# VH-VL binders against p91127, part 1

No score or structure here was measured in a lab: all are predicted.

Target 1, 180 residues: p91127
Amino acid sequence: MAAAAGFNWDDADVKKRWDAFTKFGAATATEMTGKNFDKWLKDAGVLDNKAITGTMTGIAFSKVTGPKKKATFDETKKVLAFVAEDRARQSKKPIQDELDAITEKLAKLEAPSVGGAAKANAAGVYSRLTDHTKYTGAHKERFDAEGKGKGKSGRADTTENTGYVGAYKNKDSYDKTHGK
Positions, changes and structure headers below are counted from each chain's first letter, unless a header gives other numbers; Kabat numbers aren't used for antibody chains.
ipSAE, averaged over its two directions, is called F for ESMFold2-Fast, E for ESMFold2 and O for OpenDDE. V2 adds 0.75 times the mean of E and O to 0.25 times the DockQ between the complexes of E and O.
[cut] marks letters that were taken out.

## First folded at step 1 (VH-VL; framework fv_tixagevimab)

Design t11
Fold by ESMFold2-Fast, scan of step 1:
Structure t11 (fold): chain C 180 residues (1-180), chain A 123 residues (1-123), chain B 109 residues (1-109)
Amino acid sequence: as target 1 above (180 residues)
Amino acid sequence: QMQLVQSGPEVKKPGTSVKVSCKASGFTFTSSAVQWVRQARGQRLEWIGWIVVGSGNTNYAQKFQERVTITRDMSTSTAYMELSSLRSEDTAVYYCAAGEDYSSSWYDAFDIWGQGTMVTVSS
Amino acid sequence: EIVLTQSPGTLSLSPGERATLSCRASQSVSSSYLAWYQQKPGQAPRLLIYGASSRATGIPDRFSGSGSGTDFTLTISRLEPEDFAVYYCQQYGSSPEYTFGQGTKVEIK
């Protein structure tokens, strides 16, 4: 049964995490390998070898990537949807609920595990980078909770004096090109 | 270096099944993936599905999902495509094609093709 | 699924001329995973270009590919007699199904 399952996450934010896992062990990589996909899910606690196994993730990954054996971010989302469908068949829960459980765990994971002492250092670096922007993030969040109820734009004061057809439309087109 | 050799032509009645083989020669079969494509006379190439040889994982085009099964035999380095409930519209040349698993490469087009197997479905 | 439309349907040229073949996708092709194949009557397809612009092993340098997103081009800089054939594009990046265009026939004028 194919149901239209949606991703309840911020694509731009999650793509940063996806890119970090894509480049784990391969600094120039632009597409995620099955091995790095499994690492991402294992580090996030999604791949537990009980409810969600390496066999399930391998089958889903191969269904989407074919002989290419590497996934773009959009293809990785399709792999996650197949994993959620396979899990839903077993759990008898709605596909959306299983997908939400998976995506919530993935979105919370900041950085890949790099092992031993390197793991602690990598986690520390990501934490410090996040904390450096903490006050700017908190400031934006205080204003964002109410302001975003009305639209999809968070830069009202910057864009108020910008011609709609010009720079703003070009930015929207750019965002759609990268969002699709 | 891989070569693909397909089984000979088949003549089948509607409602029957056909199983086409694709034998690989070369030590990289276990790290390869095999796709199946067909072409009716004067028509476009039509993708059927693929199999990752090492894992046995398959993916099929929606049009063929209910009628096609792709398998492989590791001991004989052979991939198979079985198409059931044959119709006259299934009359075509069926090709297998392989891409070697190149772990550090972005290359994934199918560079090694079998010679093709003519399947004729007629009553 | 992504639909590939090739143009022109038939291209009539003489040896020595430049051939330009178009392949247009209904949606953006991820990572430029687009291939070009040559097919002669009674033969299996032959891979020419993969990744939109990379020449396959053994393919002469007169063949080149370009493009990204939805618009892709195969160029044959100086047609040789053996280049008169049908050419197909295939996308293999954005979908579980790999789709082919309908083909462009390059024939002698």
Scores: ipSAE 0.000, ipTM 0.453, lowest interface PAE 14.9, mean pLDDT 76

